VH-VL binders against p58978. Designs and how they scored, part 12

Target 1, 218 residues: p58978
Amino acid sequence: MTNTEIFNKLTNAIVTQDIAGCAKLTQEALDAGISPLDIITKGLSPGMKIIGDKFEAAEIFLPQIMMSGKAMSSAMEILTPELEKTKVEGEEGTGLAITFVAEGDIHDIGHRLVTTMLGANGFDILDLGVDVLNETVIEEAAKRKGQKIILVGSALMTTSMLGQKDLMDRLREENLRDSVKCMFGGAPVSDKWIDEIGADATAENAAEAAKVALNVMK
Key: E = the ipSAE of ESMFold2; O = the ipSAE of OpenDDE; V2 = 0.75 times the mean of E and O plus 0.25 times the DockQ between their complexes.

## First folded at step 5 (VH-VL)

Design s17 (framework fv_retifanlimab)
Fold by ESMFold2-Fast, scan of step 5:
Structure s17 (fold): chain C 218 residues (1-218), chain A 120 residues (1-120), chain B 111 residues (1-111)
Amino acid sequence: as target 1 above (218 residues)
Amino acid sequence: QVQLVQSGAEVKKPGASVKVSCKASGYTFTSYYMNWVRQAPGQGLEWIGVINPSGGSTWLDQKFKDRVTITVDKSTSTAYMELSSLRSEDTAVYYCARELYKGYYPFDYWGQGTLVTVSS
Amino acid sequence: EIVLTQSPATLSLSPGERATLSCRASQSVDSYGNSYMNWFQQKPGQPPKLLIHDASNRATGVPSRFSGSGSGTDFTLTISSLEPEDFAVYFCQQRSNWPYTFGGGTKVEIK
């Protein structure tokens, strides 16, 4: 079976919410010598993009995207140890990544990918999960004033993306803006949006997110 | 082990508000969505809405959006449903029901129900 | 919203008989290879109890005499041989879209 065939099957497993099949195909891809990054970027992530686009278009609803998230999670349980084998051992003090999905948003796949890649690249992780209130993010950052912190938020719906502006405004109000770095991702998030709200960075995919975060934290 | 325990029966006049509680135990409260469903005496089930206890975000049936507020207190593992501007047709048993947000068992555990009677 | 229609409203049967309950949706509840239709049993004074999830999967502890079938818009709950404890009201529920909706119920009563 070609790599393209394996990637297409992985994409289909995510789209069809085939939890067991997704895990099995992920293991088969690893056994075939495919890199964990390629499995994520070329197989799994395309499926999540399809399901996310369908949800944004109201072609599918919350139960379907949650089940696709479960299929993705099954694959990530297999891939996380493999990604740790490629962990870059950098200088101490890479920093803490506080990862979260915006309030009102339950799309956790991109979030889990980014969180895993950050951890594999030397970040300490505080994962707040999905549907996270801005107040919670502010509280966790304030508790750790003086640490090297990057806030890593994602939003896959336009409505939840507006919460990122509110988060930036709140950071300024609380005098925390200069104490943290902020990176936001997700399909509706653009460089123009980042500039407009005064955040530090965006990344187009999970693999790029880790590299961008390392650069921002320099 | 898993239990959802709701507050006791309420009798209210038209125009009042009612707040029903649902205390969860035996599982990680923030890992499950909490749904609210009502049932008028002898009638069918009507979905009101759902809350994600982790972030507090809610999704409501449009019929209730102007009168219902769903909240949680994570420290006590308790969900609340407040219904305002009560009418006689709001007389019903109100249930909370948990849902694994990744879809294994939708509504596998329910509270015992809270009877809310609206009468003049 | 997705409207669910259950039929018949009432089934009058004797213990040992087969019960067949129908639930029809105003639009498909299928998505990506799964049918998001569930069945609940309710007895007087009790909350509903999950019987079947995702069209055909029995919930934990539910006896084998209960089975679900169907896809798209047409779904069936079958009780192969009624036991005394099975006389109850049965509701279908769709989970394919918010708002979640329930059928009007089918009452299975003793003849």
Scores: ipSAE 0.000, ipTM 0.426, lowest interface PAE 15.6, mean pLDDT 82

Design s18 (framework fv_retifanlimab; at its last look DockQ between E and O 0.07; V2 from the best seeds 0.00; counts 0 for: pae E 11.3 > 2, placed apart)
Fold by ESMFold2, look of step 6:
Structure s18 (fold): chain C 218 residues (1-218), chain A 122 residues (1-122), chain B 111 residues (1-111)
Amino acid sequence: as target 1 above (218 residues)
Amino acid sequence: QVQLVQSGAEVKKPGASVKVSCKASGYTFTSYYMNWVRQAPGQGLEWIGVINPSGGSTWLDQKFKDRVTITVDKSTSTAYMELSSLRSEDTAVYYCARVPYKFGSPYAFDIWGQGTLVTVSS
Amino acid sequence: EIVLTQSPATLSLSPGERATLSCRASQSVDSYGNSYMNWFQQKPGQPPKLLIHDASNRATGVPSRFSGSGSGTDFTLTISSLEPEDFAVYFCQQRSNWPYTFGGGTKVEIK
């Protein structure tokens, strides 16, 4: 099969919620010598975009997009170890990215991709998952005071955004603000909000998130 | 029993300030956002702002931003709304209302306080 | 900010009749397959009571005669057969963006 045919099959597996088939095709793509990043960006992510567009157009409902997410997750279980092997640690180090989805928020469709892109761009990763309490983030940052750290949080809902402000306030209260860089993303997050809460950056999408994070950690 | 109990009615002169309390019981205070909403006599509802009791962060409607302060006291599970430089058009019933933010929650004002009438007259 | 316009302002009906209340938003309140429109009932001297959340979901303990529908900018609350206790003011409320806003209300009164 050509690389284009493999990418189309991966895209289709996401769109049709073929969890086992998506995992199998992912492994076949790796065995054919296709890079993990190309598998994600050319095969899997286009499928998630198609399903997301259908969801926004009310052609499918939450159960279907969650099942496509499971297909994506099964592929990422295969790809993440391979991406970690391709990570190049710089001589000075890029730092540790602590990634999380905001307290009270469980939307993780983009979170896994952002975490993967950060790892692929040289960051060590501590992925805290979804519905993460600010206290957990504070504890992990405090344990690593003196290390080169970027906190990468996301929120889907305006309700979740106050948690970002609270986190920034807690970092200041705990004398940790200068020990970390802070980047927040998500549909409601704007540059104005980032300035308001005193965070360091935001990004439009997962690929930009990795580039912005590298720049911030310079 | 989940309950929000507000302080009693207030009568104030223009230019004064008022501080309304809202005591929560029957639930974990820091697990819900607390909102303030007012209703002038015979009028609709007007949202004032919100506080996350866990961290104390707020978002205030621009219309009130210079005159309103929303705070919490976690030790007493009590939220406060203070409105300064009172005008006659601030005469209203002031409500506190909680909003869940946990996964699977309706994200709606599910519990309201009984309301506090604030009357501003000379 | 999102302006909510309710119609009619007053709905005069008899018990047993069907009530249809409209709420129009100045911009879409939809995101990620959800419509962030809520409905409240308010009786004199009482705080609002949640009826419908996220366009169509009845709150706990709300009778089945209440239903919500709609998406985008256009929403409807329906009371299939009015009971005496249903004569009240009804508000829609959006939670898609701060500031949260309420409609002006529809008073359902005895004809």
Scores: ipSAE 0.006, ipTM 0.518, lowest interface PAE 11.3, mean pLDDT 83
Fold by OpenDDE, look of step 6:
Structure s18 (fold): chain C 218 residues (1-218), chain A 122 residues (1-122), chain B 111 residues (1-111)
Amino acid sequence: as target 1 above (218 residues)
Amino acid sequence: QVQLVQSGAEVKKPGASVKVSCKASGYTFTSYYMNWVRQAPGQGLEWIGVINPSGGSTWLDQKFKDRVTITVDKSTSTAYMELSSLRSEDTAVYYCARVPYKFGSPYAFDIWGQGTLVTVSS
Amino acid sequence: EIVLTQSPATLSLSPGERATLSCRASQSVDSYGNSYMNWFQQKPGQPPKLLIHDASNRATGVPSRFSGSGSGTDFTLTISSLEPEDFAVYFCQQRSNWPYTFGGGTKVEIK
């Protein structure tokens, strides 16, 4: 089986909510010498993106998302230990990444991946979890005023994106905007949106997010 | 002020079709899934299906896939359930119920219609 | 489908007594660290009323005497002290998998 075939199968496993198959294929991919990062970025993440897109288009419902998420989680359970083995030390002064999922959103898989990748790239991590109030984010940012900080928010739903805008507004109101970098991600998040709300960056996937964050923090 | 108001009771013969309406008010219609649930007299609750009013996509219980059509009219904030090839065992109170699909919200039927009795008899 | 089995079918109690209702799922309804089990109260001639969502969260306006617990396959609704208005039928419902399914219900009746 070619790598491409494996990736397609992984993608399909996510899209069809094949939890057991996803885990199996993930292991097979590893056994075949495919890197964990490639498994995620070329196989699993594309599947989740499809699911997100379908959800946004009202083609699927919450249970399908949940099941796909479960499939993703099963794969990540296998991949996480492997990813940790490849962890590199970041440069001094990389900074603190405060990661969270927007209020009203529990899209945890992407959040976890991003968090993992940020950590792997040398960021200190403060993971606030899911369904995080903007005020909580503001509070954490305020507590650490003067530190090199990047806020990394995730949103799966369009409605959750509104919270991102609100967060940016609140950061400005509290005179914190200039003291932090802001990156947002999620299926519905676009560069246009980032520009609209005055954030610093977005990324298409967890691997890119880490790279982008490094660049933003330079 | 949030409420779901359903159409009135129906009496149908076997083989006929029935279309029940559910008008939503007091909230953004497209921000909630609309579900249909029925309850036969003295029996438990049976989920029929759900529609996302935003896109019109539906998911039905396999039991009803061939006989049920769920639709919405966004302009009137009304959901519909049509059940065809009616049988005596379809006699039940049919409920519409909204469900938040936004993550972090209560994922439950938080608002219900008053119910529509559909009686199927010869 | 996930089959929900409620027990007992009927619970006869007096006002002031503690009610414990069980709901067992044929498979786990957990995901993302949450348990996707809801509880409803239904009185005659009325639609069901949401009591508990996600295993342990009281819906808005629900008295504190109602509580939910459990995870995986085993869930419990507890009424700490029954009020006269609490005598009704209670249903559990899972949203973990298609199709949504309800338990058969537990009737809490006055002894």
Scores: ipSAE 0.050, ipTM 0.631, lowest interface PAE 3.1, mean pLDDT 90
Fold by ESMFold2-Fast, scan of step 5:
Structure s18 (fold): chain C 218 residues (1-218), chain A 122 residues (1-122), chain B 111 residues (1-111)
Amino acid sequence: as target 1 above (218 residues)
Amino acid sequence: QVQLVQSGAEVKKPGASVKVSCKASGYTFTSYYMNWVRQAPGQGLEWIGVINPSGGSTWLDQKFKDRVTITVDKSTSTAYMELSSLRSEDTAVYYCARVPYKFGSPYAFDIWGQGTLVTVSS
Amino acid sequence: EIVLTQSPATLSLSPGERATLSCRASQSVDSYGNSYMNWFQQKPGQPPKLLIHDASNRATGVPSRFSGSGSGTDFTLTISSLEPEDFAVYFCQQRSNWPYTFGGGTKVEIK
C-alpha cells in the first residue's frame, strides 16, 4: 500500500471515531517505515481538521469529536515514544523546555504533541502537565537560573489566557524575564496578544512550535 | 454564602472619573476572574473587561482600553473599576460578575453584584 | 468582535405555553469540541442570572423546563412550559473570543 493510502486510512480512522483501528493503523504505519511526524501531520491531524469542520457545519455532535480525540490520543500513546527515539544526538546546548497548560485548563492532546516535538528536536523536557499554577512555573525557572530555558505554555480557553500575562508580569517582578524565552499557544492566542504581554513567540501548530522554539533559542 | 456587594450610586459631571467597588465574600477570591459589565437604561449588556485577582492582569474591550482601569485589593477581596473622562452615554448600571477558571467548574458568570447606577449629567 | 443577534425582540405568550428563543452569532463560537454560548435571565431591577452554560448545560438550581441547544452560529433557548416567574428578558452571551459579547435580548411577556 502507498504512503498516501496509509495516510488516508489514518485520516478515516479519526473521522469515523475508530479508537482501536487508529492505534492499529498507527502501528502499521510505523512498521512500514513511515516517520512518526508524517503519521501525525499527513494522516492524523488532517482527520482532526475534517471532524472539526463537520462539527462547525452541524453534521456531527460533541460526543463524536470527543471520540475522535480519543482515537488521536490512542495513536499518540504509540507515537510519543517513537518521536523521543529520534531525538537529535550530539546537539549540546539546545536548552530546556518547561512545558505546561495554564491553570484552569486541562486540554492535553496538543500539549503532549508540542512537548514530544520539542524533545524530538533536541530539547531537554520538564513537563509540568495541565492546570499548572504560574507560581510553579516561576519556581522551576528560578531553580535553573543561568540555564538556557524556554517556557512553553498553552491556553485553549479565554478563561485561562490571562494567566499568560500574569506569568510574564511575575517573570519581570522576579528579575527572571531576561533569563528565559517564552512561547505561548492556543486558539485565543494571537500575535497581537504575544506583543501586548511581551512574550517571544507563538506558533500555529505543534510541528511549527518546535521550529520556532529552536529559532528563539539560538 | 457567596456574595458580590457593590458600592452605591454615583452622580458625576461630564469629564469626571468614577470608581466602583465590588467586595467579594464566601469564596476564595483568587480562584475566580472578575468581570465588569454595564447596562444603559433600557438597553442590553456590554462587557467592559476582566481581571485575574491572583496576578492582577487585565484585558479590556478596545472601546474602554484608554479610559478604564480595573484593579484588585486581595487583602479586602475587593475589585475596582475606574472609568475616566465620563460622557453622558456612560450612564448605566455597572455590574461585577465572577467566572471560575479552576478545573472542574462551569466557565460562566455565575454570581453577579447587585449593580451600581452611574449617572453622568450636567 | 462576535455580534450576537437575538430573535424575536419580544415574545408574547401565556403561562403553560412553550417559548423558543433564538441567538445567532456572526461567526462560530465553537472551539475544541465545545460551544461557548451562555444564556441569562434578567428581571427588572435585578442583575442577570445564569441559566445555561456552554450551549446545553443547565446551571445549578435551574428548573428542567429550561433547555439549550445548538452549535456553531445558531443557538436556541427553550422553556417547555412557561411559569409566571419565567416572564423576563433573556440574553445570550459568547465566551469564545474577547471581547465577550451579549445579544440584544428577547423579552418574554404575558399576552
Scores: ipSAE 0.197, ipTM 0.629, lowest interface PAE 5.0, mean pLDDT 85
ESMFold2 (binder alone), look of step 6: mean pLDDT 91; pTM 0.915

Design s19 (framework fv_retifanlimab)
Fold by ESMFold2-Fast, scan of step 5:
Structure s19 (fold): chain C 218 residues (1-218), chain A 122 residues (1-122), chain B 111 residues (1-111)
Amino acid sequence: as target 1 above (218 residues)
Amino acid sequence: QVQLVQSGAEVKKPGASVKVSCKASGYTFTRYYMNWVRQAPGQGLEWIGVINPSGGSTWLDQKFKDRVTITVDKSTSTAYMELSSLRSEDTAVYYCARVPYKFGSGYAFDIWGQGTLVTVSS
Amino acid sequence: EIVLTQSPATLSLSPGERATLSCRASQSVDSYGNSYMNWFQQKPGQPPKLLIHDASNRATGVPSRFSGSGSGTDFTLTISSLEPEDFAVYFCQQRSNWPYTFGGGTKVEIK
């Protein structure tokens, strides 16, 4: 079986809500030497996007989304220990990572990967989840003035990036910008964008995110 | 029914400014980004920029940065694109188009306004 | 910026024939398992109409004769059997990076 065939089967398992098949195919992909990140980004995440699109179009309803989520979770239970094997050892008192997916995003596998890698590398985690309002991020940061904090936002879509600019503007308005470090990730986030909005860093994938965050917090 | 309705045609002299409106209806205005695209007569499509109606943040293409302002009025669900220092080369049909920013909604300009013809002539 | 090159500039075909339109990007538009390439149809005096989003997904109400394929830098729009209403200009568009860019268009005209 080719890697493309395995990825397509994983995508179908998510779309068809095949919990047991998703777990089995995930293990087979690992046994075939496919990286955990590729299994997620090329197999599983495309399936979650398809079912999300169908839900928005009212072609499927909440119970189907929840069942596909369970299929994804069963795969992630297998993949999480493998992802942890790529971790770099963190130091005591590394800091707090407040992790979130921008307002408008209902699910992002990249967010879960980044959060897992940060925790594995010595960060304390406050995971705010998905579809997070900027007001919520600001409030959580304001509660913790004087702590070593990095805000870690993920955007799967280019359209979600304007929320990152709005967040930076709010941090400045609330006099919190100098109290935190800010790292944004996701496919469309570039060094040029980080410079334009005045954030501190970006990382192109989850494994690099932990390394970059540790460097920013030195 | 989801609709974007734009203001009527404009004729302007070189050096003037033009402000085009785009009124949204049939959906939650603040949950979709609004993009602006233009098309000169007989030419292709040129992307101008985007606004997040919720926070008001914008991103503009470099060639428009010094002359374009995009704004929104949430109370009327209306987006505006203002282009200043008009040149004859700015003669074009200007379109607004929405795009979802919610994961799983697809990456697409799915609903477009009817277009506003802006003519710049002396 | 990502440059999109469409070919050919013009396709002269008869109703019932297959149309194959190409769009090539100067860099990959793929990320997180998705290809951020869209296709639009435009007729004179009308705004563009979304046909295909994310390389291969037909928009609501678009006939099954329209299909998209490709990944990375090479993308194709196929019309399996041209109907009279399909003679129009077709544009590809990427949304993987700002600024968003459009191809120069392919005009499908009657032979």
Scores: ipSAE 0.028, ipTM 0.550, lowest interface PAE 7.0, mean pLDDT 83

Design s2 (framework fv_retifanlimab)
Fold by ESMFold2-Fast, scan of step 5:
Structure s2 (fold): chain C 218 residues (1-218), chain A 122 residues (1-122), chain B 111 residues (1-111)
Amino acid sequence: as target 1 above (218 residues)
Amino acid sequence: QVQLVQSGAEVKKPGASVKVSCKASGYTFTSYYMNWVRQAPGQGLEWIGVINPSGGSTWLDQKFKDRVTITVDKSTSTAYMELSSLRSEDTAVYYCARVPYRFGSGYAFDIWGQGTLVTVSS
Amino acid sequence: EIVLTQSPATLSLSPGERATLSCRASQSVDSYGNSYMNWFQQKPGQPPKLLIHDASNRATGVPSRFSGSGSGTDFTLTISSLEPEDFAVYFCQQRSNWPYTFGGGTKVEIK
C-alpha cells in the first residue's frame, strides 16, 4: 500500500464514519513510518473537511458529523503520544494557548480539535470553552501579562464575528494587544477579516491551526 | 413589548450630513446586533451596515464605508447612523433593524424601526 | 457579494390562488446545516415584516399558509391560498455573508 493509498483510506474512514477502521488505519500508518503530522494533514483532516462541507450543504446531518468526530478522536488518541515526542526537553516552551468559542456560539467540534492539536504540539492549554465573553478572555490574558500567550478564538457564524473585532478593540484599550498573539478561525473568517481587525492569523482547521500558531509564536 | 423607534423625517441639501436615531426598548440592548437598511422610493432594500452595541464594533458595506458612521449610546439604548456628503440618490427611507447573534435564535431582522424618510434636494 | 435574483418580478393572482415565489443566490447561503435565507413581506408605508427565517421556519405570528423551502442557492416562498392582506411585495434576504443582501422583490398583486 503506498502512502497515498493509506491517506485515501484514512480520509474515507472519516467520511464513512468508520471509527474502528480509522483507528486501525492510523496505527498502520504509524507502523509504516508515516509521521503523525502527515497522517493528520494528508489523511484525517481532508476527511473532516469533506464531512464539514457535506454538513454545510445539508447533505448529511448532526449524527453523521458527530460520528466522524468520534472517528477523528479515536485516531487522535493514537497520535497524541507520538506528537508529544516532538517536544524537546530544556528548550524554551511554546507558550500558553487560551482557546475559546465566541460569545453566542456553541459549535465546538472544530474548537476541540484545534485545542487538542495545539496541546499535542507543545502548547500549554487554558480552554475556556464555548459562548465565552470577551471580558473573560481579557481577564485571563491580563492575569498572565508577561507570559508567552496566544489567544485562539473561533466564530462559526457571521452573526458572532463582530465579537472578534470587539476583543481586538478591548485588547488595545487595556494595553494588552502587544503582549499577546491572536489567531481566529471559523468558516466565515477570512484573511481580509483578520487584516481589518488587526489580528495576527487565521486558522480554519485543526491541522493547519497548529502550524500557524507555531509560526505566529516564533 | 419590543420596539425600535426612529427619529423624524429630515430634509437636507446636497453636501450636508444627516444623523438618524433608533431607540430600543423592551429587550437587552447589548444582546442583539443593530443593522441599518435603506430603501429609495419605489425601490428595493439596501443594507448599509451593522454594529455590536456591547463593544461598539461596526462593519459597513464598502459603498458606504467612507460616508457612514454607526454609533450607540448604551445608557439610552439608542443607535445612530450618520451619513455625510449627501447626494440626491441618498433620498430614501432609512430603517434600523435588530438581529440576534446567538446560535439557536433563528432570526435575522426580526424587529424593525418604523423608518426615517431622508430627502436630499436642491 | 452574494447576489439574490427573485422571479417573477410581478405575480398577478386572485384571492384563493397559490403563489410560488423564487429566489436564487449567486453562491450557496448554507453553513453548518443551516440555510441563512430569510423572507420578508412589505406593504406600502410600512417596514418589512419577517415571514420566514433560515429557509423554512415561520416567524412568530405568521399564518400557516406561508411556507419556505430550499437550500444552497435555490429557495421558494409559497402562499398556499392568497388572502386579501397577502397582496404585498416580498423580499428574500441572505445573512450567510457580509454584506447582507436582498433580492429585488416580487410584487404579488390582485388580478
Scores: ipSAE 0.171, ipTM 0.630, lowest interface PAE 5.2, mean pLDDT 85

Design s20 (framework fv_retifanlimab)
Fold by ESMFold2-Fast, scan of step 5:
Structure s20 (fold): chain C 218 residues (1-218), chain A 122 residues (1-122), chain B 111 residues (1-111)
Amino acid sequence: as target 1 above (218 residues)
Amino acid sequence: QVQLVQSGAEVKKPGASVKVSCKASGYTFTKYYMNWVRQAPGQGLEWIGVINPYGGSTWLDQKFKDRVTITVDKSTSTAYMELSSLRSEDTAVYYCARVPYKFGSGYAFDIWGQGTLVTVSS
Amino acid sequence: EIVLTQSPATLSLSPGERATLSCRASQSVDSYGNSYMNWFQQKPGQPPKLLIHDASNRATGVPSRFSGSGSGTDFTLTISSLEPEDFAVYFCQQRSNWPYTFGGGTKVEIK
């Protein structure tokens, strides 16, 4: 089948919650010589965007998006080792990405994908995981003062976005704001919000996140 | 077990400021947003705003933005709402109430303070 | 902001009767597969008490005679058989978006 046909089938597997089919199609794509990055950006991520948009529009419900998340996770279990084979390490100019989710549930999958993409693109990774207090993020940044650091956080709902503003305020209070770059993502995060809280960037999807982060850190 | 205890009634002159406290106990203070709601005598409920106790960031209803300050003292698990430039229309019972910040939690506004009556009179 | 309209303003009933209270939102309060509509009971001199969260879920300790229903913009609180302690004011409240808003209240009073 063509690459476009493979990508469309991967997208459909995510949208239809086909966990086993998603894993199978991901392996077939790799066997066909398609890059791990293209599988993610052209096949899997479009499916997650579709399902996310449907969930936001209340056309589907929580169990369905969670099952699509499992399909994505099954593909990522196959793709992560392949991405790690191409990881560039030790490039001083790239920097450290400290990754975290303030609220650990639906955005956990997007967070893992962003973290993986950052690592594949030369960032050193300190993944703090999910349900991470701003105090923990501040402490990890403070002890690495003088290093090139980007804080990469996610928010699930408009209510959880207050945590991102709090983090920015804490960075200013601790005299750390100029020592780090800040990139926030998640469904409710917009360019307007980033400007409002004085952060550095957001990205439309996980694949764009790596490119934006590299640009912010140069 | 879980409680929100507010400061006592206040009588203030027009133009003055009032600061109401809300002390939390029985739960992790920073894991719930704290909301402020008021109720004029015989009237309905009016939402004022919210604070994330972890970092102190706030979101206020537009009609209160220029007169209200919400703060927290994490060491005492206490939230404060200060309302300035008081008018007679500000006479109301002021309540604090907690809301979980986590997705899918249904127990929003499950615990309320007992209320603080603020009377604005000359 | 989302405006909540409750009807009727006053409902006069006797103990044992069924009470049906309506709340209409100016726009949908559904988000993320959930209806973010709560119901509160308030008695004179007391703070509001949570009865129903997320349209249809009873809060802990709330008697089974209280039930909530609805989605989108139209919501109902039902008390299947009024007890003397149920004569109170009832408010709906949306938590879909900031600012959070409340309905004007429905007073359930003894006939």
Scores: ipSAE 0.000, ipTM 0.477, lowest interface PAE 13.1, mean pLDDT 82

Design s21 (framework fv_retifanlimab)
Fold by ESMFold2-Fast, scan of step 5:
Structure s21 (fold): chain C 218 residues (1-218), chain A 122 residues (1-122), chain B 111 residues (1-111)
Amino acid sequence: as target 1 above (218 residues)
Amino acid sequence: QVQLVQSGAEVKKPGASVKVSCKASGYTFTSYWMNWVRQAPGQGLEWIGVINPSGGSTWLDQKFKDRVTITVDKSTSTAYMELSSLRSEDTAVYYCARVPYKFGSGYAFDIWGQGTLVTVSS
Amino acid sequence: EIVLTQSPATLSLSPGERATLSCRASQSVDSYGNSYMNWFQQKPGQPPKLLIHDASNRATGVPSRFSGSGSGTDFTLTISSLEPEDFAVYFCQQRSNWPYTFGGGTKVEIK
């Protein structure tokens, strides 16, 4: 089987909500020597894109997208330990990454990838999940004032991006801005946006996120 | 049922300020973000900015940043757009339009106000 | 900013004819499984009315003769058979990046 054939089978397993098949194909891809990152970016993530497109077109409904999410999760349970085998020992006190997806957004695949890559690169993780209120993020940061913290937020829509600005404004109002670092990601997030809202960084993808976060925290 | 009702037409002199209101009804005001868009006579649409009514945070087009303030009054479910230092080229119909921000609800300006004509002359 | 170019500027057609309207973006409006391109209809003296959201999804109450297609930078609005009430100006709009931008419009007029 070629790598392209393996990736196509993985994509199809996500699209058809084949939880067990997705896990099996993921293990087979690893056994064939394919990198965990390639399995994710070339096999699994394309399937989630197709499912997202179908959901937006009203061709499938929430139960199907949730089942595709479960198929992705079963694969990530296999891939996470492999990613962690390449985990770099961080500097003593590397820091805590508080990871979340903005309120109103339930796209969790990119978020899970970023969270996993941060953990693999020496960060302690507090994962708040998806559809997270800014108030929740503020509370978690305030509880840990004095610790090395980076807030890592994702937004996949322009409407979710306004929540990132709201979070920055609230950090300033609560006198917490100087106690944390802030990195935001998502396709509409740009360096210009980061500069405008006064955050610290953005990253193009999950692999770059860990590198950027380490640089921000040094 | 769901509607956005804007304040009436305004005539202003160059250098003045104008404040347009947009009163929402028939839905939970804080569950939708409010955009402002203008249209000069016979011209296309130009986006001005957006506000999150819950937190009050705004994002404005760079060209309006120094002259526009967008605010909300949650108690009356009303959004406001104030434009200062008016010029003749600011003559336009100004619209408010809501957008849902939750996943799966359709991410577009689905309900618009009727428009407010602002004329800047002399 | 993302610049949207609509063509043609004016389209003169008779009722019953097919209308095809183009919108081209200066950069991709696609991200994470979605094309953030919307279409609006505007009649004189009225606010714009949403027709299509996210490239191909028809808004509630919009007749099936309206359809949207495309991805990346190239998008099309199609009206399969023009009705008298369809003679209007049509605008595309992207919400992929700030600032939101609109195309210059295509006027569909009777002739």
Scores: ipSAE 0.007, ipTM 0.481, lowest interface PAE 12.2, mean pLDDT 82

